# VHH binders against q9y6x5: the designs that were tried, part 292

Target 1, 379 residues: q9y6x5
Amino acid sequence: LPPKLLLVSFDGFRADYLKNYEFPHLQNFIKEGVLVEHVKNVFITKTFPNHYSIVTGLYEESHGIVANSMYDAVTKKHFSDSNDKDPFWWNEAVPIWVTNQLQENRSSAAAMWPGTDVPIHDTISSYFMNYNSSVSFEERLNNITMWLNNSNPPVTFATLYWEEPDASGHKYGPEDKENMSRVLKKIDDLIGDLVQRLKMLGLWENLNVIITSDHGMTQCSQDRLINLDSCIDHSYYTLIDLSPVAAILPKINRTEVYNKLKNCSPHMNVYLKEDIPNRFYYQHNDRIQPIILVADEGWTIVLNESSQKLGDHGYDNSLPSMHPFLAAHGPAFHKGYKHSTINIVDIYPMMCHILGLKPHPNNGTFGHTKCLLVDQWCI
Below, E stands for the ipSAE of ESMFold2; O stands for the ipSAE of OpenDDE; V2 stands for 0.75 times the mean of E and O plus 0.25 times the DockQ between their complexes.

## First folded at step 13 (VHH)

Design V53 (framework vhh_8dlx_2; at its last look DockQ between E and O 0.90; V2 from the best seeds 0.72)
Fold by OpenDDE, look of step 14:
Structure V53 (fold): chain B 379 residues (1-379), chain A 125 residues (1-125)
Amino acid sequence: as target 1 above (379 residues)
Amino acid sequence: EVQLVESGGGVVQPGRSLRLSCAASGFTFDDYAMHWVRQAPGKGLEWIGNIYESGSKFYNPSLKSLVTISRDDSTNTLYLQMNSLRAEDTAIYYCARGETVWLRSGEYQIKFDYWGKGTLVTVSS
């Protein structure tokens, strides 16, 4: 039987939650599998970009999903959470579910993973759910497991996405122990449900399961705001994305806009596109705007309005608060092994290996995940 | 049935203070975020601020220095304290029940599902 893999994402699950909160079900999952304690994600540390990096192995500049909000100056198209269905935005890369589905006697399934309800390269997952935040985890899980168990051709790759603890992180802030404890307990219970469902269906022993996330969460405050209106008139630019990384499209001379913003706040770095630090791998794409503003950790960029976020993400990807974790279980993985860190783009070549797929060119390093796999040599 | 009833409005002189109240009934008050919104004559709705069930408060920046929102969960009452009132503060003031909906993008939307009938505040010399 061909290998099977289920990729699960809990949005905004900060890595150190594992150290600061109790996760009986997840810990049991880890005990019987592997854990990567910290996953260095891609800059910007946002939902759409990082989820696409997981399934493509590419930096944002390469796969073209460079933010949750984008603008293409040539086509004048906009990308946002409410407008993400145009293949134009996704076609700069080939996600793993497309690669998998194009193989013989294989199909893919998806429950609301970003990009899975869009035909990419004229291919859409054989089984998928249109994104709807009102659909319960249980319903998503039921569909995914049904497809994994009963499909022909067999589903060999599946994705499952859940919006928590990201939404709650935004609402309460990651440092709210009382509310976040409640939220994270629910997440652990969902993991318990997942494991139980797989066992009940007889999938547990043969299915490879990866549980991960796209980014972490940092504490914000109403006292840590950067008001752009104090620095530049809004008529001089178009705002494509706001916080904590603002994308600026100048309406006047770029240099003039830059000069007005460069000293706006000591808690914000301003970059011309060509001066964006190389370590971000965030330069070589036309969808990246001429000027970007990067707020320091915990600072929020605003216009002449307030922000109701007590937590946020999207900051420098070197910050531990932005890092998710990765746990895995199944025939491909060791039992009781813990690893310190990998890059989020490393997940793609690992998944391709597990599934026996030839990976597209990517930025991942398979060597970083060898120690997680039973069929690989690890010193 | 959900009901929101504003009170405390009236005619006041510039520079004076006023406290509005909103009496809530028909739902578990302490489970919901509550908002104040106003509408000046000939203008659209303007969001003033809110208070979450957790007690966190947020304000319109243009009004932050002039208003304070509070709630008493024991009496199911929302309050709006307004200070240093100006002529431009003349409006119908509404209390509303609302929730913040968080999107995958990290953006959020405030959705209002119930409104009071409003109370008129007139600031005039």
Scores: ipSAE 0.643, ipTM 0.841, lowest interface PAE 0.8, mean pLDDT 95
Fold by ESMFold2-Fast, scan of step 13:
Structure V53 (fold): chain B 379 residues (1-379), chain A 125 residues (1-125)
Amino acid sequence: as target 1 above (379 residues)
Amino acid sequence: EVQLVESGGGVVQPGRSLRLSCAASGFTFDDYAMHWVRQAPGKGLEWIGNIYESGSKFYNPSLKSLVTISRDDSTNTLYLQMNSLRAEDTAIYYCARGETVWLRSGEYQIKFDYWGKGTLVTVSS
């Protein structure tokens, strides 16, 4: 009856992987659907911020998940990957699964999308899995497809998150063709499993499926390290986030800390909060620290130590290496259409349109995605 | 049963070079990252470096100019080459298997699951 949508994220799937490696299953998906070659994500180009931007249509300064590590000076709360379940951090926006449950008498289902195991505005997905990296893709897929077929009120919005190719991108770096080829072939096989499962269960023809990602990946090196300890003594500041965007909370006068940092490395830009470039849309939130350091692409900020990172993300969102892609298939989408670029915040109003939901105020532009949709006229 | 057995330690003169070996058994060696860690008398553990199954190498910045880590997957052996040995290099040297676990944040944790019993290197005249 109502339209249904499954939103799938493969973390850290850099857009140009599609051109440098073979994806027979994904290629078959795209042939009968749509492809957006580049999705311009939000700054900082990190997992938690961009996953929340996809489902809210908001810049990080507006939805409040401004980094993967955050500090709130008023409440003295800390956010991290191991401490992400306090609703306080997520309550500055309303994600689509909450809207889906509250505007319509419909259910939402979630297999580990960031934020879905947290009650947001006192609402949690009707069906969800607590985050656990050890749970297989198959188990996540089995739960999602079961909930899509066996729920009342019906599940109309479902999410599925997978940690690869991000983990391998960090470990090997995106330039390691031998190891990345093996990893990406496994991802393509998982996409094949997804399509096969949906066909077997009779869901494929009537379900809208979006496959996307939160960011890309760039090559790092042990020869491209910025040792922050050579710039400034630990007694002058509290470190809230390190690399490649460092969030600095001064313990002394902000100007003194800035002066110690501003010319420390030619491979790092140092910003007072009010001087952060407007194009980043990364200024108007109390969780953004007084001083932000932004490393150049491929440079890693460290504290007198080595880094195991041969790949990383978080860099300037204008960099093509930071961009993911978006592919989609289903009754809402054209077949065989390719589009060049959209903004990651544009995904939310498009999804609201597909589901018949009234979007909350957002930073996306529906017009940017209308050419993907069969019920819209694109010249 | 996973086993790591270090060899090549002993008493060496200052300024000489020494190569340590670690023989691995009970697992598919070429699927794992391997580490060298040392402990000087009365001191804590000091990480020397590691080598991924891909061949990528990482070193403690304080030791980078003095050591080279390598592996031979055909013989399931990890090596540590040490040059210009100093009295301060006197320590028990451990071979360890350590998995780098990547979190959603892009941060990582190294989880050491197996250690050798160590080999003593004494640098003295």
Scores: ipSAE 0.766, ipTM 0.881, lowest interface PAE 0.9, mean pLDDT 94
Fold by ESMFold2, look of step 14:
Structure V53 (fold): chain B 379 residues (1-379), chain A 125 residues (1-125)
Amino acid sequence: as target 1 above (379 residues)
Amino acid sequence: EVQLVESGGGVVQPGRSLRLSCAASGFTFDDYAMHWVRQAPGKGLEWIGNIYESGSKFYNPSLKSLVTISRDDSTNTLYLQMNSLRAEDTAIYYCARGETVWLRSGEYQIKFDYWGKGTLVTVSS
């Protein structure tokens, strides 16, 4: 009888897709639940950092997943999409599924949310799928619903991750109405399948469901490239991450590397670590490199090569194009309520409240989400 | 059975233009990105560029001003237009079918699953 929560992410779902495309199934979900129109995510607006921020309530500098590509100078370890399994990278925070399953008579389940196939603090999700992009949404959903309905101790927190519309957003760009309309219709059909499956299994009435995303997508172009090779010799630095936020580890005097880069392009900001704007909350972690380069919206940093990207993300988190949405339905949530904005770090303390968990120290503010919840007075 | 057949190769003088064709069969051409790749004698493979089913085109920056890729979905044909040919453009030119696999990190990989036998272009006087 404990409260249950399913957290679903559709990667790269830009908030304004809801206004610019038709979503009959998602709109019906929203009509009977709540909507947050814009979720202000964390800088860098990338997949691994923002998914971890959702489940920890922490800024990237505090949870330690500061980019999709990272380097630790002391241990000489590298992090990437293909090399993400070392608990070293994840252990600077405690994600909600770990806290949940350490409670008496509770389990957690995961279908491919970033980090759920890693033993964080020696604890891996009670039920999980190893990441494999070839596994269909239907198979992910079948495993999650089977675990929610048939596990002892019961699964009270579950996650479900899907790669779209991010993959198609990179391929086509968000301005390709014909292709993105087709992609987003498929996403809406998957949401319809999700709801129908939950109803058929008797889970719908007593399961809280959050549908959200990690970031948006902006239009890119082969006419908006910043060629880093035209500004600096590779021998002067180690490249840790490239675009749209490059992470630069100098091999020579840091000031000399900075001076070579500062006038490279009017469409890129160059920051020494100590000069990174405070509003990014992106300075106080050793994994943040001494120099970062931040491209303007829609610009791509390249190493004298073509980029296949017609859409990208990772830009300044103040940009509306980088913001996802949040929708939710279930016994904890009001029906028919719309909220303008929250911070992505606010999702964690809200989820802890729904599940009756004591949140770890975090950057979220529970008060920002009170109006979504039936058990709270909306002041 | 997937088949890719290049044609239009031959001997051409420096400074001239040449158009290569690739006839595709055995699959739904409209659903796939198509690529041109070349191999000069004694050298490795050099990617020239591609064109997606959407019509979006991407080129090797070193060749971008010299080549144009197009496709005709009604005839299942891929084209490579090459201009101002140089002796170093002497190579076997391959048509390839590829998939761009998008990773959750936003990185991508291009995988080539079918290749033509190639057509030889010799740039000489």
Scores: ipSAE 0.688, ipTM 0.861, lowest interface PAE 1.3, mean pLDDT 94
ESMFold2 (binder alone), look of step 14: mean pLDDT 79; pTM 0.780

Design V54 (framework vhh_8dlx_2)
Fold by ESMFold2-Fast, scan of step 13:
Structure V54 (fold): chain B 379 residues (1-379), chain A 125 residues (1-125)
Amino acid sequence: as target 1 above (379 residues)
Amino acid sequence: EVQLVESGGGVVQPGRSLRLSCAASGFTFDDYAMHWVRQAPGKGLEWIGNIYESGSKFYNPSLKSLVTISRDDSTNTLYLQMNSLRAEDTAIYYCARGETVWLRSGEYQSKFDYWGKGTLVTVSS
């Protein structure tokens, strides 16, 4: 029988939460598996970009999902949460479920992972759910486990996405211990439900399970706002994305817009596209706008209004607050092994190895994850 | 049946203070975010601010120094304290129950599912 892998994402699960809260179910999972304490994600540290980096092994400039809100100046197309189903946005890379279906002639299954309800290179996940935030974790889990057990050809790659703790992290902020404790306990209970369901269905012993996230969360405040309207009039530009990384499309000369913005706030860096730091790997794509504004950690960019965000992400990917973790269990993984750090782009080639797939060219380094795997030399 | 009843409006002189109340019934008050919204004559709706079930407060920046929102969950009452009232503060003031929907993008939307009938505040000498 071919190897099987279930990839689970809890959106916005900051790595540091593991040190500040109790996770009995997750700890039991880790005890007989592996833990990577920090995953260095890609810039911008946002949901859609990082979820697509996990399944492609590519930086955002290479896979084309460069933000949660995008504009392509050549085609004049717009991308947002409501418009994420246009294949145009997703076709600059080949995600692992497409490779799985085409190389091995096996099935993939998906419960809400970004991109899985879109035909990419004319290939959609064999089994999928159209994105709907109102669908419970239990219903997503029921569908995934049904497809893992009852598919022909067999499902060998499955994904499961859950919106928390990101939504609560935004609403309460990560430093609200009372509310975050409640939310994180509920997530730990969902992990317990997941493991119990897999055991009851006879899947647990032969299934590789990865639990990870796309980014972390940092504390924001109404006292840390950058008001763009204090520096530049709306007539000078079109706003493509706002905070904490603003994407600016000039309506006048680019240099004039840059000059109006460059001294706007001591808590924001302003870059012409060509001057974006090389370490971000955020430059070589037509969907990256001519001017990018990057707020300092915990600062929110606004347009003469307040922000209800007490937590946010999207900041510099070198910040530990932006890092998620990765835990894994299954026949491919060592038991009781702890690793400090990997890059989020390293997950893709590791998953391809587990499934016996030939990875597409990618920015990950297989050597970074080899110590997690039983069939690899760690020295 | 969900019901929101505003009170405390009336005629007030410029520079004075006024406190509005909103009595809520028919739902578990401490589970919901509550909002204040106003409409001046001939103008559209202007959001004043809200208070989450957690107690976190958010204000329209143009009004932040002039208003304070609070809640008493033991009496199911929402309050709006207004200070240094100006002629331009003349409006009908509405209490509203709101659901904040957090999108996958990290953006949010406020959906108002129930409104009071409003209370008129007239600032004149």
Scores: ipSAE 0.559, ipTM 0.799, lowest interface PAE 1.7, mean pLDDT 93

Design V55 (framework vhh_8dlx_2)
Fold by ESMFold2-Fast, scan of step 13:
Structure V55 (fold): chain B 379 residues (1-379), chain A 125 residues (1-125)
Amino acid sequence: as target 1 above (379 residues)
Amino acid sequence: EVQLVESGGGVVQPGRSLRLSCAASGFTFDDYAMHWVRQAPGKGLEWIGNIYESGSKFYNPSLKSLVTISRDDSTNTLYLQMNSLRAEDTAIYYCARGETVWLRSGEYQYKFDYWGKGTLVTVSS
């Protein structure tokens, strides 16, 4: 049986949702598998950065996807979620699907995972879907399972991405129990559909499945806004990213811009690039701007406007509200084991071990995940 | 067929209040976010605010103290309450159905798919 792995992400699935809501299908998955209660993600706690950290094992400063909105001063290129297909942005690291295809001469398959519809180091996932938010979970699952069963060379690594509960977390806020209960029940039903489909196709017993997320969600409010226009005129800087981590490119002297910002709000920390806390591992990349603003949990940075965000993420990665979870099932994993915490960069070397791949140099520590695996000793 | 029909406009004196209504038909009203947008003579469109299907309300900060948006899902009706009307509030007021589209980045944009024909509000003394 060649080792196979399906990596599934539900965007914005905060770890403590597992304690506050009922997940019968996910609980059945965990009962015969493993649960990591908290995954400490990388800073900034945003979608593109953390999804790329999962598949590279690198901090954002090392893999180069440092935000959901980026600017490169040398090339004058801009990155956004509507302009994310230039390989330039992704080429500072080698994601696991590329290593899988080149190192072992196996196939990879992808349903919408960030970066999988981009050729990276001239290699694109063997089977993939171009990103389109309108494509149903069922269609993504149908394609992934078809590719897992009907590929030559065999698909040994597959990814599946779903936008919820992130979109609803932003819209309603994570404290809206009525609306979040409805959304999370639908996600649990999708997990049930996933397991049932894999069982029907004879894949369940021999496939390793990881269900995880990139970040959590915290409650925001119209009463917790930081108006940048009250601090500084927009003629003094170019805004590269806004909230909750603002990336500021000065048009005048950097110290003058810093001085205008540093005392503007008690709910925002202002850093010169070299003063960004070392614990963030968010400093050593040209795409990180000269001044970074970090809002306190639940505060939204705005430009003289209201915000539709009742929930948000991107905040300090030490905050439990920013943490996702990881659940896994399959021949590589113990049954009925709970683990407290791993770092999100630890997922990559664990996945390489399961697939028999030699990992590229990375920031993960294999020892942190060995207790999850049947072929390892954690004592 | 989706229809949005605004009513309640007319000539009003400065300092008075006015309530506009928008009657919706042809869709499940309580499943959609609704917006108010206005256009003053010779000027562009100005977004006033919206109300989600959940009841959450958001306003243009320049107008927040002057307006209140509400909805009655039992009658498929959207309301705009305007207080302390000024000459500058003279405009055609539009009801619009629009969704707040959430991107993977966590940023959002408004997508308007249906508009009413508008109702004229003239504030004059």
Scores: ipSAE 0.613, ipTM 0.808, lowest interface PAE 1.3, mean pLDDT 93

Design V56 (framework vhh_8dlx_2)
Fold by ESMFold2-Fast, scan of step 13:
Structure V56 (fold): chain B 379 residues (1-379), chain A 125 residues (1-125)
Amino acid sequence: as target 1 above (379 residues)
Amino acid sequence: EVQLVESGGGVVQPGRSLRLSCAASGFTFDDYAMHWVRQAPGKGLEWIGNIYESGSKFYNPSLKSLVTISRDDSTNTLYLQMNSLRAEDTAIYYCARGETVWLRSGEYQRKFDYWGKGTLVTVSS
């Protein structure tokens, strides 16, 4: 039978939640598998960019999903999480499910991973669910497991996306131990349900399962707001994305807009596109706007209004609070192995190796993940 | 049947304080975020602030120094404390039940599904 992989994302699952809360089901999964304690994600540390980096192995400037809100000046198209269906936005890279379907005569299945309900290079996931936040985890799991067992050609790559703990992280903030413990216990119970379902269906022993996330979460406050209206009048620019990374499209001279912003707050950095730090790998794409504002951790950029956000993400990718973890179990993985850190772009070439696919050129390094795999040497 | 009933309005002198109440019935009050919204004569709705079921409070920045929102879940009551009242605070004050929907982006949408009929506050000497 060909190797199979299920990739699961719990949106906004900060790595250090594993140290501060109890996860009996996840701990049992890890005990018989592997744990990477920190995954260094790509900048901007946002949902759409990082989910696409996981499945392409590319920095955002290379795969083209550079933010959760984007504008293309040539076509005048707008991207958002309620307007994400245009293939135009996704066509700058080839995600693993497309490669899986085209290189090998095999199928892919998807329960709501970002991009899987969009035809990319004229190829859509063989089985998929259109994004709908109202669909339960159980329904997503039922569809994925049905497709893994009852497909021809066989489903060899499957994805499953869940919105929590991100939504609750935003609402309560990660420091609200009472509410976060309840939310995270529910997540752990869903992991238990996942493992139980795979065992009942005879899939567990022969399926590789990766549980990961796109980013972490940091505590925000009504006392840590940057009012952009105190810096610059709305008539001087079009706002493409606001917080914590603001994307500014000037309506007047770019240097004039930059000069109005550059010293406005000690809690944000203001960059002309060409001055964005090289370490971010966030410069070489037309969807990146001429001026980018980057708020300090825990600071929220607002337009003369309050923010309902007690937690947020999108901040500097060197911050441990922005890092997710990766746990994996299955025939490809060692049992009881812990690894400190990988880059989120390293997941793609590892997954290609497990599935026997030739990876497209990417920014990941296979050597960073080889100690997780039974068929590799750590030397 | 969901009902929100505001009370405590009336005529008040400039510089004084006033506390408004909103009595909620017909739903599990402690499961919902509650909002205060006002409308001055001939003007649009102005959001004052809200309080989550968790007790977290959020205010319109223009009003933050002038108002305090609180709730008593044991009596299903929402409160708005207003201080240093000015003639421009003359308005109908509405209690509203809200749902905050969190999107994958981390952005949110406020949905108001039930409103009270309002209570009039007139600030005059």
Scores: ipSAE 0.627, ipTM 0.830, lowest interface PAE 1.1, mean pLDDT 93

Design V57 (framework vhh_8dlx_2)
Fold by ESMFold2-Fast, scan of step 13:
Structure V57 (fold): chain B 379 residues (1-379), chain A 125 residues (1-125)
Amino acid sequence: as target 1 above (379 residues)
Amino acid sequence: EVQLVESGGGVVQPGRSLRLSCAASGFTFDDYAMHWVRQAPGKGLEWIGNIYESGSKFYNPSLKSLVTISRDDSTNTLYLQMNSLRAEDTAIYYCARGETVWLRSGEYQEKFDYWGKGTLVTVSS
């Protein structure tokens, strides 16, 4: 059988949730598969950037989706969750579904993964759903499994995206054990439904399944706010992104804006673009604004208002609270193997190997994931 | 039918305190976030604050030291306690039911689907 892969993302699934809550269905999946306890994501630790890094193997400065809110000064285009369909934003990289369709005579299928409802390099996923948060997990799963069984050319790469536990993590905060327990149990039940559906349709034994996430979640508080309006007047800059990484486009001299911001709060770092730490790999792209503010973990940047965010992400990618996990099962993967850490950019070359695709140049290291795979020597 | 009925308004002297109530009916009160919003004469709507079904409370920073929001889920009642009332607090006070929609970006948007008719508070000597 030709190799097949289903990539599943539960948005905002912090790695430490696995140790603090019970996941009977996910644990059964892991027992007969592999677990990577921590995935070190890319900076900034946000949904659109990290979902695109998973499928391209590139840092944000290289693939061009550098934030959930972006501005391009040359074209004057804006990117946001509600305005994400312009191919311009996605064309700086080639995601795996495009490679799958172009290198192999095979199809791709997608249920809501960021970018899959956009033609990228004139290629859109063979089967896809336009993004709509109101569509149930069950409907997304029904479409994916239908396409996996009833496609010509055959679907060999499929993606499935679900918004939880991110939405509830924001609303309740990750330290609200009662509410998070209820949300995470529901997610575990969805994983159980996924496995049962694949078994009933005869897909389970020959399908590689990866369950992962884009980032974690940290506890925020109304006692940890940085009021940007107390630092600088709105007339001096255009705000491109706010929290916890603010993207500032100066309307006056950049140095004057920087000087107004640099000592305003002990709980944020202020960087001129050229001074952004090299370890972030967040500098070499025109979509990265001239001044970036980076809040300390658990601090929220606001504009003279309260924040209802009791949880948030986007913080420094060295923070364990920002890390998701990766679990996988299928003919390509060992059974009962646990690995400590990989980089999120390592997922792409691993997936290319499983599918028999030649990866585009990327920032991942195949050696980091070889111990997960049955056809590789682990040393 | 969903119904929200505010009460407790009236004429009050500057510096005094006042407690407003909102009686909710026609829905499962303890499943919803509830909000207080006011409108001063000739001005736009000003959000005062909200209380989640979990009990978490959020306030307009300009009003935080002057108001307290609470709820009693056993009686389906929302409360607004106001202290040290000033002439500028003269307004119609509205109770509203909210649905907070969390987006993939981590941003949220508030949708008010039901409002009370409001209760007038006049702060004057």
Scores: ipSAE 0.630, ipTM 0.826, lowest interface PAE 1.2, mean pLDDT 93

